VHH binders against q9uj72. Designs and how they scored, part 36

Target 1, 324 residues: q9uj72
Amino acid sequence: MFCGDYVQGTIFPAPNFNPIMDAQMLGGALQGFDCDKDMLINILTQRCNAQRMMIAEAYQSMYGRDLIGDMREQLSDHFKDVMAGLMYPPPLYDAHELWHAMKGVGTDENCLIEILASRTNGEIFQMREAYCLQYSNNLQEDIYSETSGHFRDTLMNLVQGTREEGYTDPAMAAQDAMVLWEACQQKTGEHKTMLQMILCNKSYQQLRLVFQEFQNISGQDMVDAINECYDGYFQELLVAIVLCVRDKPAYFAYRLYSAIHDFGFHNKTVIRILIARSEIDLLTIRKRYKERYGKSLFHDIRNFASGHYKKALLAICAGDAEDY
Short names: E, the ipSAE of ESMFold2; O, the ipSAE of ESMFold2 at other seeds; V2, 0.75 times the mean of E and O plus 0.25 times the DockQ between their complexes.

## First folded at step 19 (VHH; framework vhh_8dlx_2)

Design U3 (at its last look DockQ between E and O 0.89; V2 from the best seeds 0.00; counts 0 for: framework grips)
Fold by ESMFold2 at other seeds, look of step 19:
Structure U3 (fold): chain B 324 residues (1-324), chain A 124 residues (1-124)
Amino acid sequence: as target 1 above (324 residues)
Amino acid sequence: EVQLVESGGGVVQPGRSLRLSCAASGFTFDDHAMHWVRQAPGKGLEWIGNIYRSGRHYYNPSLSSLVTISRDDSTNTLYLQMNSLRAEDTAIYYCAKGRSKSTYDFRYAYPDYWGKGTLVTVSS
């Protein structure tokens, strides 16, 4: 029984694809004295990830050089991050972003939340494998060491990649909703544990029933209840889970809006979401963004980014006819 | 109607130089990136290089010591100068153009329209 909205990305396989010519043009763009940044954008944002991998293989075969390495040498700042990021296979890109979120003296908790609250069981499995292969380290162990408290416990549940699939039980939904209501009322450590276990382990389909029953019991929206009852990164993670269950594209639209407009303008967040969602649901994210915030994502990127960085982001985002 | 007409091909001895021309009509020449591409017998297409309105140009790294690309926007003509020609430079040489540059066309630099080509044969 499928009742939800379909989702769509903005980047598709290019027709009439010629990886050898693409690699030759990238060679011209990168190996001379001046970099042809427009050519990089014209090619790499107009190919799907699988096609980009074929281009990288052709580039290595023809020139004996690493395409990502050459781009990192020639490019700088956020433009480099966009163009290099496009060249990662999706599981490795997630692993790369999590590694850098935890590397060094601090932790970027918002990156951990965004990735782990939104990925499917299969995506989590693949990113754990990519993380181990690339960094010779265990993702779960790194999360454990870099986080604490109920925030850690919730991330550790999500990273197992074992959410129930396809199950619904209306009687159990009413029971689960009462548990969530009690957790909001009593707020003990045990209630916090029960709450995150329900949110992390029940299927999306079951959780939608649970949220409806929660509203029936409490008279209150689940997100509003969490916001009133909890704070800190634990609260932010719980809200992210609920939002992803309800409308994952709307969650990413919210994240993009916050990244563009809030204090500490977050280039990394904009780059990460545009790249990671470009072949999945970025078109749907654009629609949710305009519905909620009144201006298109294209418009806001144009106003807040500049130079080739802006051009690359706009090429990935694409726009409606009115934006052009 | 868009037309790209290559000329200057023919038989040339190894070690010699050759200049190819491409006469363009039916579009605003200076709004487009222009390209040279070649195809040797039994081989796939090989991108030689491009040139933008500003005169900025880029070459396939494997051919950069052989070639110079130029354009004359007043006569709508693209040129390819080739020096020290070798037998392996025998190919059909094509002129190609990109799309008109616009604020929001992120595909303008890539070849979109091709001429019929001119044959260059390097032999004794």
Scores: ipSAE 0.719, ipTM 0.916, lowest interface PAE 1.2, mean pLDDT 91
Fold by ESMFold2, look of step 19:
Structure U3 (fold): chain B 324 residues (1-324), chain A 124 residues (1-124)
Amino acid sequence: as target 1 above (324 residues)
Amino acid sequence: EVQLVESGGGVVQPGRSLRLSCAASGFTFDDHAMHWVRQAPGKGLEWIGNIYRSGRHYYNPSLSSLVTISRDDSTNTLYLQMNSLRAEDTAIYYCAKGRSKSTYDFRYAYPDYWGKGTLVTVSS
């Protein structure tokens, strides 16, 4: 159900779906050295994830081969990342992105923030199961070992997937707002702990009340206060939580704009958001993007990406009539 | 008016070869990917292969050793050559076309319009 502006994706179940024929056309496209990249796009971006799973099953049954594996063998670069990414069930795609964010030297903290600050309790639970099954590792243990400080503590709370749901309590919201305000004034380790526990554990509905009371007490917007009080990845994570509570599609629009324009085009972030949100709220994200930045997401992708990679991204993003 | 008319079907003895034709009209033939698809009695659709204006072509891996697809843009005709026919090749054979290619048409290669088909019966 929707409230106010509805949220909607860009990819829907295809009518007249024939997984066997789709698998046959993909088999033809992937056989030999001369891959039919346009056919891959024409099929895989025009099916929902559930339909893609049925295509992969038909492909395996018919040819005895793994469709994702065959695509990785034939494709390269960012185009490979898009096409392979479309073939992951959503919990496994989140797990895959987190694994690669933490694997090897260094950590992609922005990937951790984007996924863990935005996912619901159910999505986190399924992602943890997928991570364990796929990598034979515990997601929480990997986060703990790859991160530190209050940033780690906040991610560890989010990854538990135990945010309170449902109720609101205006008196408690006022008390929580006072705690947040004191945390901005005192800035000790204990205050940082109290602040992240409120932001990670209270329901979205309750947090919206808390943010209003914070404005009443301090005269300041919660995001502005966090930016003045804290720094580093801890600050960035806290801001991401607040933005997701207030308007999750707008948070992703901001992330996409930053990925496209700040210090060059960050391919991995664009790919991840487009795939992960394509069936959830990508249409709503497009609306927020155009409202805030003046140009459509379609326009910006067209100007910064190239080749079959661009075609795939634009097919997932889709556009309004004036974009075409 | 777009039309795709398949011909060349009929009864053929096992082991023989057959060439099917598809006459196209009502659109700019050169601008479209073309496909052959078949449906055996009581079975689902089976994609045979496609061919682009450049002559680039792709076949269902299960059929690739048995078929050849070609096109003649001067006569607006698509061809399917089949060799060493078996009883299991008995089917209705359909010609299909993709949409006209454009920079942002993400379905141009996938079949969009279908002919009525021609019946091939492989029987002794």
Scores: ipSAE 0.764, ipTM 0.930, lowest interface PAE 1.0, mean pLDDT 91
ESMFold2 (binder alone), look of step 19: mean pLDDT 81; pTM 0.820

Design U4 (at its last look DockQ between E and O 0.82; V2 from the best seeds 0.76)
Fold by ESMFold2, look of step 19:
Structure U4 (fold): chain B 324 residues (1-324), chain A 124 residues (1-124)
Amino acid sequence: as target 1 above (324 residues)
Amino acid sequence: EVQLVESGGGVVQPGRSLRLSCAASGFTFDDHAMHWVRQAPGKGLEWIGNIYRSGRHFYNPSLSSLVTISRDDSTNTLYLQMNSLRAEDTAIYYCAKARSKSTYDFRYAYPDYWGKGTLVTVSS
């Protein structure tokens, strides 16, 4: 038997890459009277992030100009957000999204959940460094000041970026499952703290064992138990952690479906996921999306967006462009 | 068979104007964005500009005051007009085409296929 499925993105390194000529074509697209929006899409969605960084360097070297800055001046609305977002190195993009989720009045808790529940230790470490360098602020301090309660405590645990790796202990899994079951029953502050310590700190491999033992002990699925026992953003964060542990591509498919179809119109969520996952698992996310919802992500984006914004999203989404 | 045949190159004196032509065949010319690209001896490719079916055109900012790109879709011909030629304009000049536009192919704006080029030498 052959090995299992590989997780795949939709954007790959372009062969025969010429950053100097790409930068020249972007110069033509951005620096004249008119803007060639099709050229922007056709280049930037067909290069990986590392190649886009080389294009930005070549652009700066040739013209003395900031490519992101020129795009911000020529573009508007959601199309601007897509094209500018593609130009951020991944750690800085995460930092950018978190900063804007917390800046000003109010907080975008769903953005905090999506990023912090899903990122690896290395990604969190680099994101914290990028946040400090770009905004002259400490990410952990900003999360603490902008959030409260057990939601805050759980985010603060995740942002440490210290989840155990490559560790399994079946006996400990049974004990951890009992702690989770008791936390659902008693709901004291100390039980909630133990629950979040397990979910935030145990390895993905260990947590899968824990969830299996939880089913054995309680007769309940872990997500169903959390939904029954808790509410608010604390509950949503706990569910996000469990879903990311089980099947991270399926979690993002769920988030995309919700952003496209549920009450509200969540362009920023769609943009963020497509960009952030484009080189990691967006192709796998597309598979999970169609399996769960019956229609392709490509189809739903086509009906969700319009104009050059739609073209850009579809270009990022496309692996098998003829998917139903 | 797709063909792009550049012509109009040769040795020219500084300060003169020159018009290059590109005869296209083997594809539906007016469905494709068209490009001019050049390569000076020992240097990399330098994008000059493009033109769409609509007549919309865009130029490398470094060259925009020196060049004009046009197309005649009735004769399947792409043109490059260069004015006030300088020694630094010595290069092989290539005609290039993009892929045809489609809803699902996002490579219809940038060059995909090049001709063999025509040499322009600017010297005294």
Scores: ipSAE 0.745, ipTM 0.927, lowest interface PAE 1.1, mean pLDDT 90
Fold by ESMFold2 at other seeds, look of step 19:
Structure U4 (fold): chain B 324 residues (1-324), chain A 124 residues (1-124)
Amino acid sequence: as target 1 above (324 residues)
Amino acid sequence: EVQLVESGGGVVQPGRSLRLSCAASGFTFDDHAMHWVRQAPGKGLEWIGNIYRSGRHFYNPSLSSLVTISRDDSTNTLYLQMNSLRAEDTAIYYCAKARSKSTYDFRYAYPDYWGKGTLVTVSS
């Protein structure tokens, strides 16, 4: 495969799935005076999202109650965020996270970068649709109003979900690499625009050729060049795009490591990545994490999180035999 | 070999109470959460409730006013008390155990082994 290694998640469809009995056990866990948090974890982290939707439907049919609502009533803090987050369909979870990144005072630029730099055209289309349906608002308009400058322009290009697919052109790759090199030399607003247009619009396969040609003509790695030439959230977004093109699981491993160790444990980022990647590439992310940082992701979560929140994160992350 | 043997079933008249027992062997009983589950004729499995080593217990909301689960760790026995039995309570009643708890094993609450069940028939 030319776009990278095989990837795998950590959460798979459960065998011998019985949504009615799962719903009954969740009813027992949530509808009494005490809450069986261990049962919530045992069920919800061990079903895929499609199965969780069937459980929620069975719960509503059987008890006339909203499973997510009952969890929010009984649970608190980050444990609530994990358990509720598992119940979102993937496009709606992305939409939910973007909405909360932009509502209120300030904007969580790292959340915008993480989601928009990493999602495929199809994922972006589905998240825009979910955002409109859920919030009665246009995702592109909200991004425009909450951001500015070249950072905004780059996010606006990504959110179009129109990256080229399928073809490579070595002659264009050499031309594009020259444009990127000039942008690093001249650093004008026009060069910033040309640079982000190349990074946002060319296919992953084409960009890998571009990055090779960039190394050939400049002697520099593309990430190092961006770090040297630019700053702020524009620079961080460009780096995120390059890292996702090269090795998306490694990008998420880097994000997790930073979230765990930078200024303390950043709960929102850890929760978001574990949930969003659990059925896609979280197993591969774990492998990249251990390869790069020497300790397993499981080990770091165990050391920095606590209580049922920790147990839920570890159940989603899973571990190698030596972690247990 | 793990064994769960349910007893106390049989034919009982509507309105009466019944206490079922489950004798456990082949594992360290007090390390495991225990469950009762039933299956009425032609119906799917219905979870009744569970009980942890600590005595914490949880019931299917549909049955919570009708059942009581208890355990005696000294005799390795799980109990189900059912009150005011009705024809709809006719079912095979199963005892089930969860795995032994570990710090990071997520399977210690959900049942993983089942007895053969005991038949309760509520009929005049």
Scores: ipSAE 0.731, ipTM 0.917, lowest interface PAE 1.1, mean pLDDT 91
ESMFold2 (binder alone), look of step 19: mean pLDDT 80; pTM 0.813

Design U5 (at its last look DockQ between E and O 0.68; V2 from the best seeds 0.70)
Fold by ESMFold2, look of step 19:
Structure U5 (fold): chain B 324 residues (1-324), chain A 124 residues (1-124)
Amino acid sequence: as target 1 above (324 residues)
Amino acid sequence: EVQLVESGGGVVQPGRSLRLSCAASGFTFDDHAMHWVRQAPGKGLEWIGNIYRSGRHFYNPSLSSLVTISRDDSTNTLYLQMNSLRAEDTAIYYCAKGRSKSEYDFRYAYPDYWGKGTLVTVSS
């Protein structure tokens, strides 16, 4: 659905911004015997990322200290993760989350799916560059070594950051829809490859035509068909791609709802989405959340989180008037 | 109307001590974080420190050995004690308050409203 395609975040450039005074107050909060966690929240959640970078520069200039380092020394647990995460430039934050999703034994496949299925070509390019600069590793090589099967092949296609842009072709959409339908019927390795190539490479606008033609041919919704035809992380990744094509804010609303309700409050997922989307579409995500699930995202976070961690998340999420 | 009135400024000799006060009115004093900020001639604002209702206080690391902030919630008064004053401490000293916590659970610690200031001149 293409109606109302305006998106909006929850964090904006602060008016009357004074990075030197902000840095001084953060110095007071972090460098004494006690830590002023309320001041950290009051400053860092109320500045955009560009302003936070200026604060960190002022802090280093005045005190010869690394603001992120001082926060990691003084803070703990999920509150530390939120406050430190706010200080990452967006491409580096994506790179950081992917690095930690793959480091050590095991892999956090849901993190890989969430980031790679949702990011634009430009965002993927910047994230790959940040990953190389920060970790001296190749993102594509790390994904290849940590994943397998058609799940890997699909992630490897997405991480190229080369999705087609612009032109739509209704005749091609009908042809692509037939290929998707056959892939759901036959389920061979080659059919799976053709399916993920269509989903990863066609433009969003073209894919919306393809999904409409798929329903015309099959009588099924594309997500329902994938859920019936496939399983495992390959299925979850394909669904994530389709949902992002249709309504990316609604995809993130679904991910947040799942992170809050399905197996307890999954802190890393909530933190990642709130930070990464805060200046892009988090306000729109909130609206989709309330529309779909009945209660506001703000209410659900308030019910399931606690302490300064809760306060930081709620400051990033913000709420409608009735939430307060 | 919110009012913050600083007093105790004047000319002092280097090496001496000075105590400034700030009389607050027009709001519930103990519901707000309180701050001292100064501005030297031709310079930008410099945050000195803050203090919360609980008595918890925090200082600009550059000034922490020179200053003590206290508050008396029964008299709605904020204090700044400064020791071993130097010529570079010449400035207008401002009292400031944060927003009400009941309205701004996420922004009450940051300065919102400022007094008119009191001039301190350190000279022989």
Scores: ipSAE 0.785, ipTM 0.932, lowest interface PAE 0.9, mean pLDDT 91
Fold by ESMFold2 at other seeds, look of step 19:
Structure U5 (fold): chain B 324 residues (1-324), chain A 124 residues (1-124)
Amino acid sequence: as target 1 above (324 residues)
Amino acid sequence: EVQLVESGGGVVQPGRSLRLSCAASGFTFDDHAMHWVRQAPGKGLEWIGNIYRSGRHFYNPSLSSLVTISRDDSTNTLYLQMNSLRAEDTAIYYCAKGRSKSEYDFRYAYPDYWGKGTLVTVSS
């Protein structure tokens, strides 16, 4: 068993912060035909989200205009998505990403998995509130209508945001491990329900004990057992839950690697993870990425992205020095 | 090591024009964006605009009708032309050096070195 390292993001509150000057410089960058995209990057990727909210307020006060609106008018493509995404409060950004994952034809199940398997109770409650206020829709109802089967049931459990916190009980861990073992052997609907209840509702600390007891009982690692027993998005979601319990930064490193290398550069996933993790654990994610894959995240983004879009992503990634 | 020396300030009458200069030394001038910033008495700093080596320039929307920024990279000199001056334009005018020397030099966007400024007083 391992304990996680201290986690750290890549974006911090800027020293000597001057939101009025920031707003003036952004106003200059966005006014007229030509846009100073480098100025947008140099300001917006170098302020924390709280500071960006203050900049938006100053911009509205000075110019009577909506900063996000002005950026959407002047910018295009993935660069627009990065710059606009940086201006969302974190709960609203999660809500925004879930809305677009389910909007229109098809569903982006990997987006649903990534967000719902990784967020804390508090983050889930805040994103549900933001979703309702922004879209006038109930997040749980939308997940229900857009998904099916045990995949749906597991997402519906996670989105309640009611995981047990901080408690461990070693005797219960052994019992829970026996239930998981039986679920892998029997594979009935009832066993799948018991499995998802344990994985979705026990605390992270308790689940680490459960996974240790599972290995004692079965001789197998929990992820390997899930991979042998189940398939499809249900299997992927269960694995994501286990990986987030064990080492959440490593889970995101895996997601980034897949988004960069599997079937082309998946822009939406890279943007989402970099923005959402930038103030939480993105530096730690970078360390896990280099450790597992040999090349730094910075190197891979530099190699596969282009233009001001690339420059913005690299600015959020915050350099190369600590990846080697 | 870095030196920015503003000149051309003084007392001018309303309605007149004024050209400020900034002599730069101690760094590779043409690799940096250059800025003008002003501070009126009792007021906070007000960003006027910037200009890149390419001649691309961007102005505070509140001042864009008043000002023109230019640069001469052969003489390491930055200029601010102001027209139709008003009493409200009375301020200390600062020349400032941008930090962005390369594509990947991500520092907080504020200019990293400032001149001592030149006083412009618009009065009868």
Scores: ipSAE 0.640, ipTM 0.890, lowest interface PAE 1.6, mean pLDDT 89
ESMFold2 (binder alone), look of step 19: mean pLDDT 81; pTM 0.824

Design U6 (at its last look DockQ between E and O 0.62; V2 from the best seeds 0.00; counts 0 for: pae E 2.02 > 2)
Fold by ESMFold2 at other seeds, look of step 19:
Structure U6 (fold): chain B 324 residues (1-324), chain A 124 residues (1-124)
Amino acid sequence: as target 1 above (324 residues)
Amino acid sequence: EVQLVESGGGVVQPGRSLRLSCAASGFTFSSHAMHWVRQAPGKGLEWIGNIYRSGRHFYNPSLSSLVTISRDDSTNTLYLQMNSLRAEDTAIYYCAKGRSPETYDFRYAYPDYWGKGTLVTVSS
């Protein structure tokens, strides 16, 4: 599945974990008129999600109070979003982010793309269940209602969570590449449908073979061909799928760089990626970021964010020795 | 080398008050949060509270009416005042070093250094 490096996060299960003492420290931080924001960072960014759930349970058992609720009452703005976000089980965090991407006026299509293009079959199944339980809504129905055209059709295929796993067939890769090339040349609605079905349904391993064959047939890189042939959110979604197949940590590094540097610091995207990838591949994302952009992700966050919000993001991101 | 030395423990009668001290060296005391933690015989660690350079302090909600934490940055000393002591307050009391609020390095434990503790026995 991966070549070169193992993927790794930045947040691990803490050794010598004591959820009762952690809950006591959080009680002190939250249950007065003043809030100890440094304590929140020192504890919650340094525990894995499973450990945070145990802390929340100890807090409830000890004080009869909802830890997340107490944090929402005491905190505000982006710092609240980071600290509350850390307390979501991963499937519920994805569901939460998708709900808010579609709730209210407008739709945050880039959030939909980022989550649905990047998640595995298992992650998608779990997020659909979490969405139903939390919001009493069907995720697929909400996506259908909030989107249209081939963009919708592609998202609907991804949200099925039925991508083939472990399959490779070099002869089929050549055939699939020919279909993709014809779709770029003819651009009919049915060609667009065939193109997105290949990209959404074939295994990552098979798609890498398909992309090699595409270059053999067309003389073009797959991303360049999509950019030339299509536009709008359909084009952006197709590119995101290709980038995730090639090197998912590099896709997220690109997303972070864009969120930090394009038209200012896009807080929601930075928060979402750091939290969602913190236990999966955020360390690998950091490596790709530094390789591609020359400066560490830690450096860029330190220079663009401020206050306790910055401190929390840097605690999640962590840095190389030279960053400190 | 960081050093934290607790003192002031001993045997005390129920209902009395007691003031514990922690002498700190080997780091810039005035720039760090400081903590008190205790462990009663046969029980787990219990966080008592912390205090920052500004004098801002936070207490375990279960103990907040019983304790006062203070610090003297000119003598690098942390204090714990306990009032109306009960037999259940018998414990080893530890001083512990937190982080400076100015740091962005979270790769080490929190608190990161502990004293050896001082025993308080509340007995007639």
Scores: ipSAE 0.823, ipTM 0.948, lowest interface PAE 0.7, mean pLDDT 92
Fold by ESMFold2, look of step 19:
Structure U6 (fold): chain B 324 residues (1-324), chain A 124 residues (1-124)
Amino acid sequence: as target 1 above (324 residues)
Amino acid sequence: EVQLVESGGGVVQPGRSLRLSCAASGFTFSSHAMHWVRQAPGKGLEWIGNIYRSGRHFYNPSLSSLVTISRDDSTNTLYLQMNSLRAEDTAIYYCAKGRSPETYDFRYAYPDYWGKGTLVTVSS
């Protein structure tokens, strides 16, 4: 009987939507010798993804041209990444980000963690399908080949998209908590495997019971215990899972704060989170950000970004009245 | 109150040229993007183009060879020059203004207020 906050995004379906006129204005913005970047922002950040798909269809029908392609020709740098990213269907955007996280030299483990620790079963299923269709590769095989150790095993479990749903059993929660406690004490490969299996496979509701029971038997917070017991990307992934189970918007607020303030502005992370969460919980993320860090996300973006790139990010983030 | 009054419409023969004007009042004309939009009988709205205070302009690619948009900030007047008119150019032509530039409302360039329009009929 707990009454929790409803999560909300910042981008909603636009009223009085006219995809033909929007496509005509985008044509004017993109097909001349100059580019109307303000018009791109004012249209694409003010339509939901479903409406953007209708605009892209109208654009193709009227001009015989690919809207994303035209934008990539005219735009550059981070502004291009924002505007092009808005045009991806959500499963394809996740697939796109994972592909580029693993392509070439090195792997962007933080991108893998952020996406795979936070997405629902349905989102994971759809992104795997989009990945296969777009890149002619199997997402699971690519993760396996680009990662190793218990980090890989945990990602491989998450990418199955088979987390239990709706299940809750308080007696089992106590047993699961005992297994997690022993894993922190013994730290063997078998214990690490049991720990990640519980975190990846139990429902969110069950895991909240497990974390409470863990506190009861150990006297210790689950995140603190993981931080004390483990290291590297395995530790970071386990923490991300726990944080997403507890308060997913707060997890993304933490990620955004880190991306903005740790060693400069990490553009890829800010862009990814704003786009991917814009219709899901970005408003809630924004509230968690202000609650925890004192300043609004809008303020921090305005202070650290510039140009049309800044305008696009601020349009997606939106702000409270005092931000303007 | 914002007012946009279009004029210069009427009946014209195919192949001829026509210049429409839009008298603006009730806002700082020189600080806003301005637009022309038309609606042919039985059809939806069609965006013709815009012009910013800097003089930068952008046209619907389907119409770009036929139209020129200009503005005179000293008389608060927006113009649409149309050349080589065809029967399919028969429509009600609307003047529209962009949103206020002093706000962080990123719909800044998108039209938010429309005139009542002027009818142009292209017929023999």
Scores: ipSAE 0.598, ipTM 0.876, lowest interface PAE 2.0, mean pLDDT 90
ESMFold2 (binder alone), look of step 19: mean pLDDT 81; pTM 0.827

